# Ledger of designs, part 150: VH-VL binders against q96il0

Target 1, 167 residues: q96il0
Amino acid sequence: APERGAERRDTAPSGVSRFCPPRKSCHDWIGPPDKYSNLRPVHFYIPENESPLEQKLRKLRQETQEWNQQFWANQNLTFSKEKEEFIHSRLKTKGLGLRTESGQKATLNAEEMADFYKEFLSKNFQKHMYYNRDWYKRNFAITFFMGKVALERIWNKLKQKQKKRSN
Key: E = the ipSAE of ESMFold2; O = the ipSAE of OpenDDE; V2 = 0.75 times the mean of E and O plus 0.25 times the DockQ between their complexes.

## First folded at step 5 (VH-VL)

Design ml4 (framework fv_ebronucimab; at its last look DockQ between E and O 0.37; V2 from the best seeds 0.63)
Fold by OpenDDE, look of step 6:
Structure ml4 (fold): chain C 167 residues (1-167), chain A 120 residues (1-120), chain B 111 residues (1-111)
Amino acid sequence: as target 1 above (167 residues)
Amino acid sequence: EVQLVESGGGLVQPGRSLRLSCAASGFTFSSYGMNWVRQAPGKGLEWVSYISSSGGSTSYADSVQGRFTISRDNGKNSLYLQMNSLRAEDTALYFCAKDFEYGSWSFDYWGQGTMVTVSS
Amino acid sequence: QSELTQPRSVSGSPGQSVTISCTGTSSNIGAGYDVHWYQQHPGKAPKLLISDNSNRPSGVPDRFSGSKSGNTASLTISGLQAEDEADYYCQSYDSSLDAYVFGTGTDVTVL
């Protein structure tokens, strides 16, 4: 019995965007779109005197970014794979080859592709719902921490002003 | 209901390797960071390692740095701890622990633990 | 070892209030990192009691309360019950270690 080759699930390489901002940068950097997720990675600046709250915010943002990158990388891979399979299947059913007489990759018409998109969206609907829910929860948390950090900074500035007035 | 079930513990000799697993259920595993925490017999809790929800970020306690590797398979709802170069001091009950909520660096759910004994 | 310092044991009678202290350093509690508290019964997994200094997760009785001041956090158990007999651990983050840190643990006995 031929050993069914374990289909190496091409897990999207945990492509930590190799984008490295300059070491002396005092601001966040946005990298080019990732080849798998098509999302632009953000490199977050680390202040010298980062507060625990700022650190929590930064780490939450970073983790959320990584989570988002991974989701879309996987989704895009799945989409590309299923799209190709769909095209091949439909061409085969039509008795058409994978290449045209001109040597170009055979394609389906817009109507046929619309069926694919509809099916794909239907199949992945629940996954997208969970993604959206988590996306909102994460962004809500981020926004909440941004507010806390803003308040902390205001408070620190006020304390500094009071100390300067007392001296 | 959230469940975490650790496995892979056992008796090993010093210098050997062991791989722990944690099977997660009852929540969206891919949405939360995961941790390993250990407790030596009759001792307190010691944090061992953390992995982010995507697996893109990991951290380790100094005591295990360079010897242990945390990983996860979100498709299988599984957390792993590869333990290499085991020492007697690594003898402990190892817990899998879930991050509580976004921005909270606490652990809301714990497994029952798996016992690792390192002895000659 | 950058462990948070807790009293080894605390005891109280049923209905009394007991307080467990957790003392850190300038790199953890004193730096402003939040403190969390866990309850662990013998042979059981830890349970989160208090998150983020004073937040009580769902299902945790209101007789448990947390506070933080300076380098010290406190867990107060009001109206002590027999079921409260357990080990209690504080937990925070240490910036110098870039690691989570636990307290030494406190054994709470109900007399």
Scores: ipSAE 0.859, ipTM 0.952, lowest interface PAE 0.5, mean pLDDT 92
Fold by ESMFold2-Fast, scan of step 5:
Formats: structure tokens, C-alpha cells, sequence
Structure ml4 (fold): chain C 167 residues (1-167), chain A 120 residues (1-120), chain B 111 residues (1-111)
């Protein structure tokens, strides 16, 4: 209860952890895994001389991170909720209580749980296919922009060298 | 295939509030950022607001900052614009617009718009 | 003056070429931000015509082309046709405003 409350306070409105990098950090900062998505958030360093291309890449990476974390947070919550509902329903059908004689949560065996996993995967197949398609599209775009930024930085470095040699 | 349908526009008095809706279909709504763009009668286009695909990031034009709130419901494939403290200069046709491909800061699909008229 | 500047109107006859300019400042086009172009027929929603300076979205005829140099972007319509009669808007991003900015719009008349 208290643990759950404290963890909830540490989560951003979109489900992303609210951790900040050190004040004078000159690099991207990687935080601990988010409670719901189980993904590590990246806090991006913003250089003072950020080019438009670098800004586009950073914003694309930030937006993709938010999208990815929201998807998995929702998926994990849905999985946990439906799993508990399935267990509850099956135990009730068998005429069993939600707790064992020792007071522990009653569980189903692996064979019974296999039905749930099969149904869950089948039910969410289209959703996961669309997620994978868009995840690949996003990563292709990110890779493309990373290449553009790398070329921009190489070109700027070459311009600096030529200017120094022409002194 | 892709459709964006705005609703909620109408005649409203200055200082009042109005909420616009945009119903999206034909694409994975939760995977794209969304925008509101307005056009006053006989005038040009003006960008109003942006919301990221998850809803975690928003931005606003200076003219509406503090008065308008953009939001989305990915489960309902719907985008919203809550407009408070409306002014005569907010009179415009309000378009819902979808972000183009990832990394492009352009808009590929637009709705037909919903008219908001602010007058006494 | 955060709005991008376009000529009010441009006219041409069928088969001719017309060019529409879009002039920005050091906080938008001049800073290196990409320029996009939209076509709007009367009473209709805008249609994306050119993205990211020169990219044609699927379905846009190759007679439409875009370019960018310094603080100015240009849309060129070659082989002008009657259906090209519309309003055209450029769009970019302004770093000082942290906002998307549109051009003043250009009315293309085909005479």
C-alpha cells in the first residue's frame, strides 16, 4: 500500500519516471526501470549549440520513448488485471476460494494458465503487430536521423580543419 | 481510408468556454502526434497546439497559452481542445491535423474543420 | 513578424511554370529548419504537397517541386493546370517561439 503510493508519486503523468540527471551532466542519463513499463528512461542532454537536425532527432527519440513506455505500461497493467480475473473466474468455477488454507493467493497449474496465455496472445495479436510495425518505423527514422547528424558533425569538423589549414 | 472528423464548434460569447473533438479512423491513432490548426474567415493558417502520441508532451501557440488545453483519448481514437476565456480573435475554422511520417514536422491528413464564432 | 512571408498572388496560363517564395528569418528557415508546403482549394482542408523541403508525398504529381536556400524556400509548379488554382501555404518551425509557423499564403490563379 505505502510502497504502491510512493511509486505512484515518482511516475510522470505519462507513466515515465521523474528522475533528473546531475546539474552539470554533458551526456544522456539513464534512469532506473519504470514501475509499469519495466523500461529504463533516458534523459537527454540538450547542447547549447543544438542544430535543427539534432533537435529533430532528440525530440523524435523523446517522443518514441514516451510512446514505447506508455504502450508497455498499459500492456503490463492489462495483462496483470486480466490474469487475476482469469484466475478468479476459474477458481470460482471449480468452487474454490481465492485463498488457500494457509492464507496465500490460490493459483492455477501451468496447464490451466496455458489457456490464459494463449487467449491473451490471440486477443492482442493485432495490437502487437501494429506496435511492432510502428516500432520498426520509428527505429528506422531514428537511425536515418542519427546518420544525418553524424554526417553533419563530420562535415562541420572537416570545415573546421579546412579553415585552420587556410589560415 | 484515413479520416479526421471535427465537432463541437458553434457560436459562443466572449469569455465563455467550448470543447472541440476530433474523431480519427483509418490509422493507428496512438502512434502519431496530433495538432490543432485554425483559419480565421478569409485569412491564413495558424498553428494552435500539439500533443505527442502518448499524450505526455504538449505545446501551444503563444496566443492561446494558458487558455487552451489539448488532450487525447487513445482508447477512443479521439483528440480534444478545451478552449477557455474565448476572445473575438479566436473566431476561426478549427482543423484537426495528423503528424506526417516520424521525424517530419508536417501534417499529412486534415479534417474538414469545425467553425468557432466568438461574438456577443 | 514570426509569420513566413509569401507573395499575395501569382498567376500563370496553362502549361507555364510559376514559383512561390517563402521568406523566413534566422529563427526559422534561416536557422536550417525544414519547409513544408500545403495546397488548399476553396472550402476544403489543406493537403500536404511537399514535405521537408523537397519530398513529394505519394500521389503528388512530379510537376510540383520544392527547394530551400538561406532564409527562403520556393515551391515551383511546372505545366500549370486549371486544378492548381488554389491557395498555397508554406510552413516551418520557429525556435524563438517554440512553435510551428505558417506563411501568409499565396493565391495561384490560372488564367
Amino acid sequence: as target 1 above (167 residues)
Amino acid sequence: EVQLVESGGGLVQPGRSLRLSCAASGFTFSSYGMNWVRQAPGKGLEWVSYISSSGGSTSYADSVQGRFTISRDNGKNSLYLQMNSLRAEDTALYFCAKDFEYGSWSFDYWGQGTMVTVSS
Amino acid sequence: QSELTQPRSVSGSPGQSVTISCTGTSSNIGAGYDVHWYQQHPGKAPKLLISDNSNRPSGVPDRFSGSKSGNTASLTISGLQAEDEADYYCQSYDSSLDAYVFGTGTDVTVL
Scores: ipSAE 0.748, ipTM 0.905, lowest interface PAE 1.0, mean pLDDT 87
Fold by ESMFold2, look of step 6:
Structure ml4 (fold): chain C 167 residues (1-167), chain A 120 residues (1-120), chain B 111 residues (1-111)
Amino acid sequence: as target 1 above (167 residues)
Amino acid sequence: EVQLVESGGGLVQPGRSLRLSCAASGFTFSSYGMNWVRQAPGKGLEWVSYISSSGGSTSYADSVQGRFTISRDNGKNSLYLQMNSLRAEDTALYFCAKDFEYGSWSFDYWGQGTMVTVSS
Amino acid sequence: QSELTQPRSVSGSPGQSVTISCTGTSSNIGAGYDVHWYQQHPGKAPKLLISDNSNRPSGVPDRFSGSKSGNTASLTISGLQAEDEADYYCQSYDSSLDAYVFGTGTDVTVL
């Protein structure tokens, strides 16, 4: 993936969100949980002398975070929507209104809600299987590139020591 | 079994718009980044645009930045390219292409392309 | 914009080896970015032949091999066959353009 697009998507300008890391930082930052996905975003550091391997690893990590954030944001939205539909359907079957006498939304008890949770998990089984497979593949790729970057950095430090000794 | 089928090409006048589609099958579409690559008649390949597997990251060649918009619908296994303010220089066969592996910046499956011709 | 330089054409007899060069600049191949190779028969879509300089994807015959050194990558076709007659493109990434870049293309003819 092109470098500039991913870099800009992962950062938030000052004044737009609750948390915005310093623009000049030498370290990755972990922000507060995202409202929709409930996952903590990583704000990635981009070194001035980033190697092609380091760039590949950073882009892979950024796109994996994006993918994971999107999956859980969509899953949370679907869960909330289907829960409300289930409650509405069961209240209607019982001849009850959508609001209590106090004007607050009517709900079902925990025993009644257990049917919803079971149905939701069963319905989404295949989607979660594909998510787990992709998570596995992404983690192995990230680990592979982390190893390659670590070896590259060791090799560069050895070259630096050899150059100092020659001088 | 991987298939990518482009559609939506045609003859249009300069300044007009077209929307290209790419229907994907034979792989888990939502797992992979996707690209558009074009080839002018008798010319070589030119990368046009990229979209990440979730659709959250996009990028564009300088020649199309601000005029083209890549998008995807993972529920329909479909990739799109909205092409606005078309120019004669945009005349080409447009391919959709699938990213090979995570961390590889290469394209393993390509469609057969859809022809876009921009002329008066 | 920057293109990777390839010879316009290369030819060989069946059974011979041919080599296609792909020369870049300090912002792409020379910076250390990987090179990929594609084969395109007339009227057909490109096919990935070599990824990451020398990796051969499943289903690609072992007579195709790739290498990279400095600013130059090479694709070698050993034991040339009639079906190898096609156009060949190299591809890399260019940091100054923030874009994928393709080579100018090489027409391989089998005599």
Scores: ipSAE 0.577, ipTM 0.839, lowest interface PAE 2.0, mean pLDDT 86
ESMFold2 (binder alone), look of step 6: mean pLDDT 92; pTM 0.938

Design ml5 (framework fv_ebronucimab)
Fold by ESMFold2-Fast, scan of step 5:
Structure ml5 (fold): chain C 167 residues (1-167), chain A 120 residues (1-120), chain B 111 residues (1-111)
Amino acid sequence: as target 1 above (167 residues)
Amino acid sequence: EVQLVESGGGLVQPGRSLRLSCAASGFTFSSYGMNWVRQAPGKGLEWVSYISSSGGSTSYADSVQGRFTISRDNGKNSLYLQMNSLRAEDTALYFCAKDYDYGEWTFDYWGQGTMVTVSS
Amino acid sequence: QSELTQPRSVSGSPGQSVTISCTGTSSNIGAGYDVHWYQQHPGKAPKLLISDNSNRPSGVPDRFSGSKSGNTASLTISGLQAEDEADYYCQSYDSSLDAYVFGTGTDVTVL
């Protein structure tokens, strides 16, 4: 994908992050779980002399975090909505109200809820399979780039050492 | 197989608006960043805009910044380009282009393009 | 703005090798950003030919090879064939523009 330059910072995933790392942080910072995805965001430290390869790795990790949080936020919302609709539909079929005499939300027993969970899993099987495939692809790419960055850092240190010996 | 099909191009007068669409199939659309790239008749390629896989990050070429808006609907496997305040210089074939596998800043699949002509 | 510079055209006979240069600046190729190459036949969409300076995508003949040195990248087509007659574009990223940049394009003619 076309990416921003090295000097520009990417927005936090899904735009709902309220987390901010300390101003003088020199390493990555991990935050509290996101309200919707229940995943912990990571704010990436940007080195003063970030190379193009380091920028690629950082942007890949940021984009993967954004993708991952969006997937789970949407999945959790879909699950919650469909679960509530299922419960309301079954209670209406039984001629029951949506709340008990004590004001609590009326619920279904485990046997009835098993039908919903089975249907939800079956309906979303392909979606979760593709998510896992893409998750593995992304982690393979991240690992690959981490290796390339490590090799670049070693090469640069060797070059710098050689130059300093020559001077 | 991966397919990208652009639509929405046409003849439009300067200063008006046009909305382009790109329908994607054959890959997990929600997992890839998407781009718009244009080519004026008889000229070279020019990158126009980018959107991340979730839609949370966008970027634009200086020539279209403030006039064009890229968006996507992952539920419909669709990419959009809202083009406002069109100029004669925006006349081009507009391609939808898919990001190559993660971390590679290149485009592995392109649509056939939709022609936008801005003329009086 | 800062487009990458390519020769307008190159030509060769079937079986020969041709090389297309792509020259950038210190804000793109010279800064270390990778170079990618696309092939475009008349009236068709571009096709990714070379990624990350020298990687060849599946389905691309091994006659196509890429390299990068300093501010310049090169695409070499060995064993030139009639179907190689097309426009070729290099592409990189420019840090000063914060944008992808394409080359000016090269028309390859097979004589």
Scores: ipSAE 0.506, ipTM 0.774, lowest interface PAE 2.3, mean pLDDT 85

Design ml6 (framework fv_ebronucimab)
Fold by ESMFold2-Fast, scan of step 5:
Structure ml6 (fold): chain C 167 residues (1-167), chain A 120 residues (1-120), chain B 111 residues (1-111)
Amino acid sequence: as target 1 above (167 residues)
Amino acid sequence: EVQLVESGGGLVQPGRSLRLSCAASGFTFSSYGMNWVRQAPGKGLEWVSYISSSGGSTSYADSVQGRFTISRDNGKNSLYLQMNSLRAEDTALYFCAKDWEYGSYHFDYWGQGTMVTVSS
Amino acid sequence: QSELTQPRSVSGSPGQSVTISCTGTSSNIGAGYDVHWYQQHPGKAPKLLISDNSNRPSGVPDRFSGSKSGNTASLTISGLQAEDEADYYCQSYDSSLDAYVFGTGTDVTVL
């Protein structure tokens, strides 16, 4: 409670957009899952005196987020499209309509869908392998730059302490 | 083997438009940021524009801001530069250049360039 | 546009050492941004020679070395060879322009 302050004062529940960060946020903001990728976007806070290393890290994290969002949005779209095509093809082969007598969408059982999942995974194996490789590379780079930024901040604090003692 | 091939250059009158293309091969195009860099005849290198791997972020040199548009098609492994309101000072050899790796913003591979001449 | 300053030309004899300076400002090299170096032979595309101040890419001879201090970066070519005759460009980032900047370029002549 003592620390509950002005940040919440101008944000009514009905006035807060869940799809957009607060305009004057002083922290990174995490949004709701994207409709296509199912990933939560992060809106990065930019300090007024951002160092070259801090800027490089932020741009790397933003670019990695964009890359990740695009990959999963495209993958999910492809999966949904091919799944629908597979279901329609199999129902047509069985001589069944796309709707049941009750008007519901006709579906395939788990055993019938196993063929689709096996084919989809096999077809996309190389793509997912390259994604995982690149994901590890990106996270290594982010961790490396996070380490550099942490060391820079430590040195700046030590320099400030030395300056105070020298004055 | 990494290869970048530019095309679309030519002779054009001031005030007109040109669209440059860069065809990429030998690497996962969708995983890397791309750049356009130009070089006027007998002069040095000048960075023109950047696009992120997804195409979600772009940036431009002040000299071309508002006139040039960078774009990419990851499904076609292609990079583009739409150049509008061309000026005599835009005359240059235009290179496409690939970012090296994540977290290191420098160019490891360059194309051979395509020549744009803006003259009456 | 604000460019990084390099000498127009440097020359040396085979086997000698030459150094190319790249001087920036407080908004680029002086702000702590890394410096990269490219080699361009006549009629050819530039090739990455040095990255992140002093790192040599695979295939670049150890005769090439880079350093950075304050507002200035340097490229040193030891054991100068005829094949080293080319234009050399430094490159960094400028926070005031929010853009990548190249040096004015240096023509290396092997006499």
Scores: ipSAE 0.159, ipTM 0.670, lowest interface PAE 5.3, mean pLDDT 84

Design ml7 (framework fv_ebronucimab)
Fold by ESMFold2-Fast, scan of step 5:
Structure ml7 (fold): chain C 167 residues (1-167), chain A 122 residues (1-122), chain B 111 residues (1-111)
Amino acid sequence: as target 1 above (167 residues)
Amino acid sequence: EVQLVESGGGLVQPGRSLRLSCAASGFTFSSYGMNWVRQAPGKGLEWVSYISSSGGSTSYADSVQGRFTISRDNGKNSLYLQMNSLRAEDTALYFCAKEGDYYGSEWYFDLWGQGTMVTVSS
Amino acid sequence: QSELTQPRSVSGSPGQSVTISCTGTSSNIGAGYDVHWYQQHPGKAPKLLISDNSNRPSGVPDRFSGSKSGNTASLTISGLQAEDEADYYCQSYDSSLDAYVFGTGTDVTVL
């Protein structure tokens, strides 16, 4: 409800990189990349007298964005975890510590990391294929509803024009 | 097989809590919004709660707002309903239901479980 | 709470047609939100019968048809069969409640 007050999942004052659309905006705005998914969020403007069709399109776009962001946040987390496990395993096999003499994290060279990237891509091929399939389905639906909204707006403009003439 | 199976129902006293589970199989669970719908014995259907495919958005019927919490675990293909401060009027068969295949944001339910009975009485 | 009004019961003979009305308000059906229909046999889960006012899912006979005008949606069952004896519910969305809403339900009897 509007009267519920502000939600506080995290502290607003500590969120220095908080995205805020320009004042007096009447359209959607794109924010900076999300910390975890590395995707840019879109903040949707809710127009006055939003039609059911416009609401359906907006909710579909919002849900698709949430789905997309969650997928990539999880993918990036999995990549990071498996990468660290791979590095630790290979360093142990070589008899090396997890830290260099300077206290920095020990790393593998690009040649050695190529094995990890190949394995990760192969392991996640089916997951990525299902993602692409669902992404195409969602974008087709969004395009379809965008077309319906456009037709609704044209029809309403024609109705208004005719009403002005008859009155 | 494409199916939803609810569990966790039972007899519970007023004021207590109960957690329902719904196990999904045969479809890509993480791609669809999910709902809980209930039906009191001999009565009609009542929508209870919704959760988006990612779990980022939830909504509740006014009758359960503040008492029930919907959640999901996409890695386990599972949907949950945490029911707190139960009342006699919460007595119903609880169904989990999947939103339509028309990209998860459709406002109809194309797959339903068999339901799990929750009875709230002293 | 049921927000959409349906007749409590309708009846017909085999081979006849019956129509079930579903009446809403300006915040749901009257606002232009789509109407969906479910069939529920005794002791069973509901099954989607009609989506988006008039679309039939795979496996639903063309004897079932839906329509919508103004604040009212209708489900018509043509060539009534014994297996059509069930409860039928309409469903839409209400903008003022920000919630899915179901009809009061209609019991169809085949005599």
Scores: ipSAE 0.290, ipTM 0.708, lowest interface PAE 4.0, mean pLDDT 84

Design ml8 (framework fv_ebronucimab)
Fold by ESMFold2-Fast, scan of step 5:
Structure ml8 (fold): chain C 167 residues (1-167), chain A 122 residues (1-122), chain B 111 residues (1-111)
Amino acid sequence: as target 1 above (167 residues)
Amino acid sequence: EVQLVESGGGLVQPGRSLRLSCAASGFTFSSYGMNWVRQAPGKGLEWVSYISSSGGSTSYADSVQGRFTISRDNGKNSLYLQMNSLRAEDTALYFCAKDLGEYGSGWYFDLWGQGTMVTVSS
Amino acid sequence: QSELTQPRSVSGSPGQSVTISCTGTSSNIGAGYDVHWYQQHPGKAPKLLISDNSNRPSGVPDRFSGSKSGNTASLTISGLQAEDEADYYCQSYDSSLDAYVFGTGTDVTVL
């Protein structure tokens, strides 16, 4: 019977683009970049004999991907919005329109944009610190569970060898 | 201190809606999955709903699927349960419970609130 | 039917040992998923008592122990004390439902 976990694999996380992976994949599948986060999602293959520990690892990786996608989608939207507001404000201050005579969007030079980048990074410093802390914690947990899965596989091989000898 | 505090329970008529809240403090709320678990008077524990740390993944018990919606606001350290089309059998004490421990330390509930009572009666 | 099966009640006298069983199916405990135990005193929220089959959280007396074999988990309370009188629930995860499942609960009475 189909696992509910397989249905969840096909569900787009909140705030990210909808997409449809190939049906009946027997391997992990890498999707196109999300519209908002610019990250490529991984759709995890669920093996026939997935152990509970392997399922824990897969779900941790899936949740970490959802968290990462949501963070970058929000960050990119915030950056784009504030960048446009900054450009519009500076152009208005100079008495300039939003488009050049050639029909291009009016832009600021690199020196003017440096002020925006400095302010954006300063304002978002705490948010980025918390992101980095959480990112390292999640990767430590993933590495830890990868180690546990590896040990489980070694232990299962040893148990199988012992059973063959004992039979 | 590390705690969860539920609110929003009360007496409600069948077929109506109610929204529960859970306020978290003392831990990094945005790092953990959250659950709602209920207990009917004199009965056992029943898992109701789960939401991932980011809010991107949710799941529901078959008994509430399509009627209840779990959500969270990480900026406010708050968890919510929107309950629609309430039935007499939804009468229970509703607990907020922290999940996933410390990133995959097991799928168990290490922190519980005191619960909020929901009574569905005419 | 998605619930894990526990005896309704277990009783003992102070100083005795009691064991509570928690029986699942091939889609949960039988599949190898970990079992966790909660203690609930009347009018109180549940408290985590045992995690990951046999681990005791800080502050839980070593009189409480857990084990798991096949599709059955067990909670053993040695040196039974009056304060152990409570309801006990096991909990695991069910792969076919993709859901957390609780046991039916066991009322421990200290006589």
Scores: ipSAE 0.000, ipTM 0.532, lowest interface PAE 12.1, mean pLDDT 81

Design ml9 (framework fv_ebronucimab)
Fold by ESMFold2-Fast, scan of step 5:
Structure ml9 (fold): chain C 167 residues (1-167), chain A 122 residues (1-122), chain B 111 residues (1-111)
Amino acid sequence: as target 1 above (167 residues)
Amino acid sequence: EVQLVESGGGLVQPGRSLRLSCAASGFTFSSYGMNWVRQAPGKGLEWVSYISSSGGSTSYADSVQGRFTISRDNGKNSLYLQMNSLRAEDTALYFCAKDTSFYGEDWSFDYWGQGTMVTVSS
Amino acid sequence: QSELTQPRSVSGSPGQSVTISCTGTSSNIGAGYDVHWYQQHPGKAPKLLISDNSNRPSGVPDRFSGSKSGNTASLTISGLQAEDEADYYCQSYDSSLDAYVFGTGTDVTVL
């Protein structure tokens, strides 16, 4: 269900530090699972003096999250749709209705559903292979940029300490 | 071979709408962010709009914010630009441009289409 | 909106070196954002020539080189050839505009 995000202010944990006012979060916030992808979104904290490299890392992480959410939302919707179509077609072939005499949803047994799962997996092998490839490539890039950001922060701290010692 | 082919340009009156399309081939379209960049006759390049690989994030130049909408259909390998409330200053050749990196961190454009001409005049 | 500043034109003779400057502000090049360069021949789409300040894409001759320092990036074309006659654009990102910005463009003429 779509919610009016602007009318509701989800409060994330925050510190009392002067750089992070009590009304603002100083940390990344993890939200509830998305209805369609069933993945938890991360809302990223933006530092006051974010460097270009830090911004690139943040945007890379945000884009990877969006890409991942979209893939699984689409996959879950496709799975659910094809599963319902399969069940409906098989029940029709057997001359059965969509509901039992007791009003419950009619279901197929495990042996019949196994055929659907095999077919779905076979049909989606290439998509999942490309997903895994891109997932690893994205995580490698994130790790690489996390390393670059860490080195930048260490260098900046060393540069400041060096200046203080020479003066 | 990577190809981007724009279409939908033409002559249109001020205040009207036009929809541009870009057909992509030769790469995994759903893995790359896409951009629209325009060039007025005899002038320089101006970035217009961006859309992330998933379509979840978009951004626009201030000059077109609120008037243009970028969208994509990954199942059709297609990028779109819906242009509303067109002005004379929107007259330009509109290029479709692909992000260099599959994850959007390299903010350069490695492949461009040939462009589609949009002329806004009375 | 503000663009990155380039000279309108530069000229040289075959075999000569020419340099094109691209000057930004503290919200783009000066903030540390990478600079990219594009070559555009008349009637053609731009072609990525240099990415991330100094990297050459596959197929770009080594006579093209890029550098960046402070608020300014430079594209240098050594061993200038007739086919290098084109418009050249720098590009970066501007944090205050939250947008990609292009340079004003430089017309390179080979005498």
Scores: ipSAE 0.334, ipTM 0.718, lowest interface PAE 3.7, mean pLDDT 84

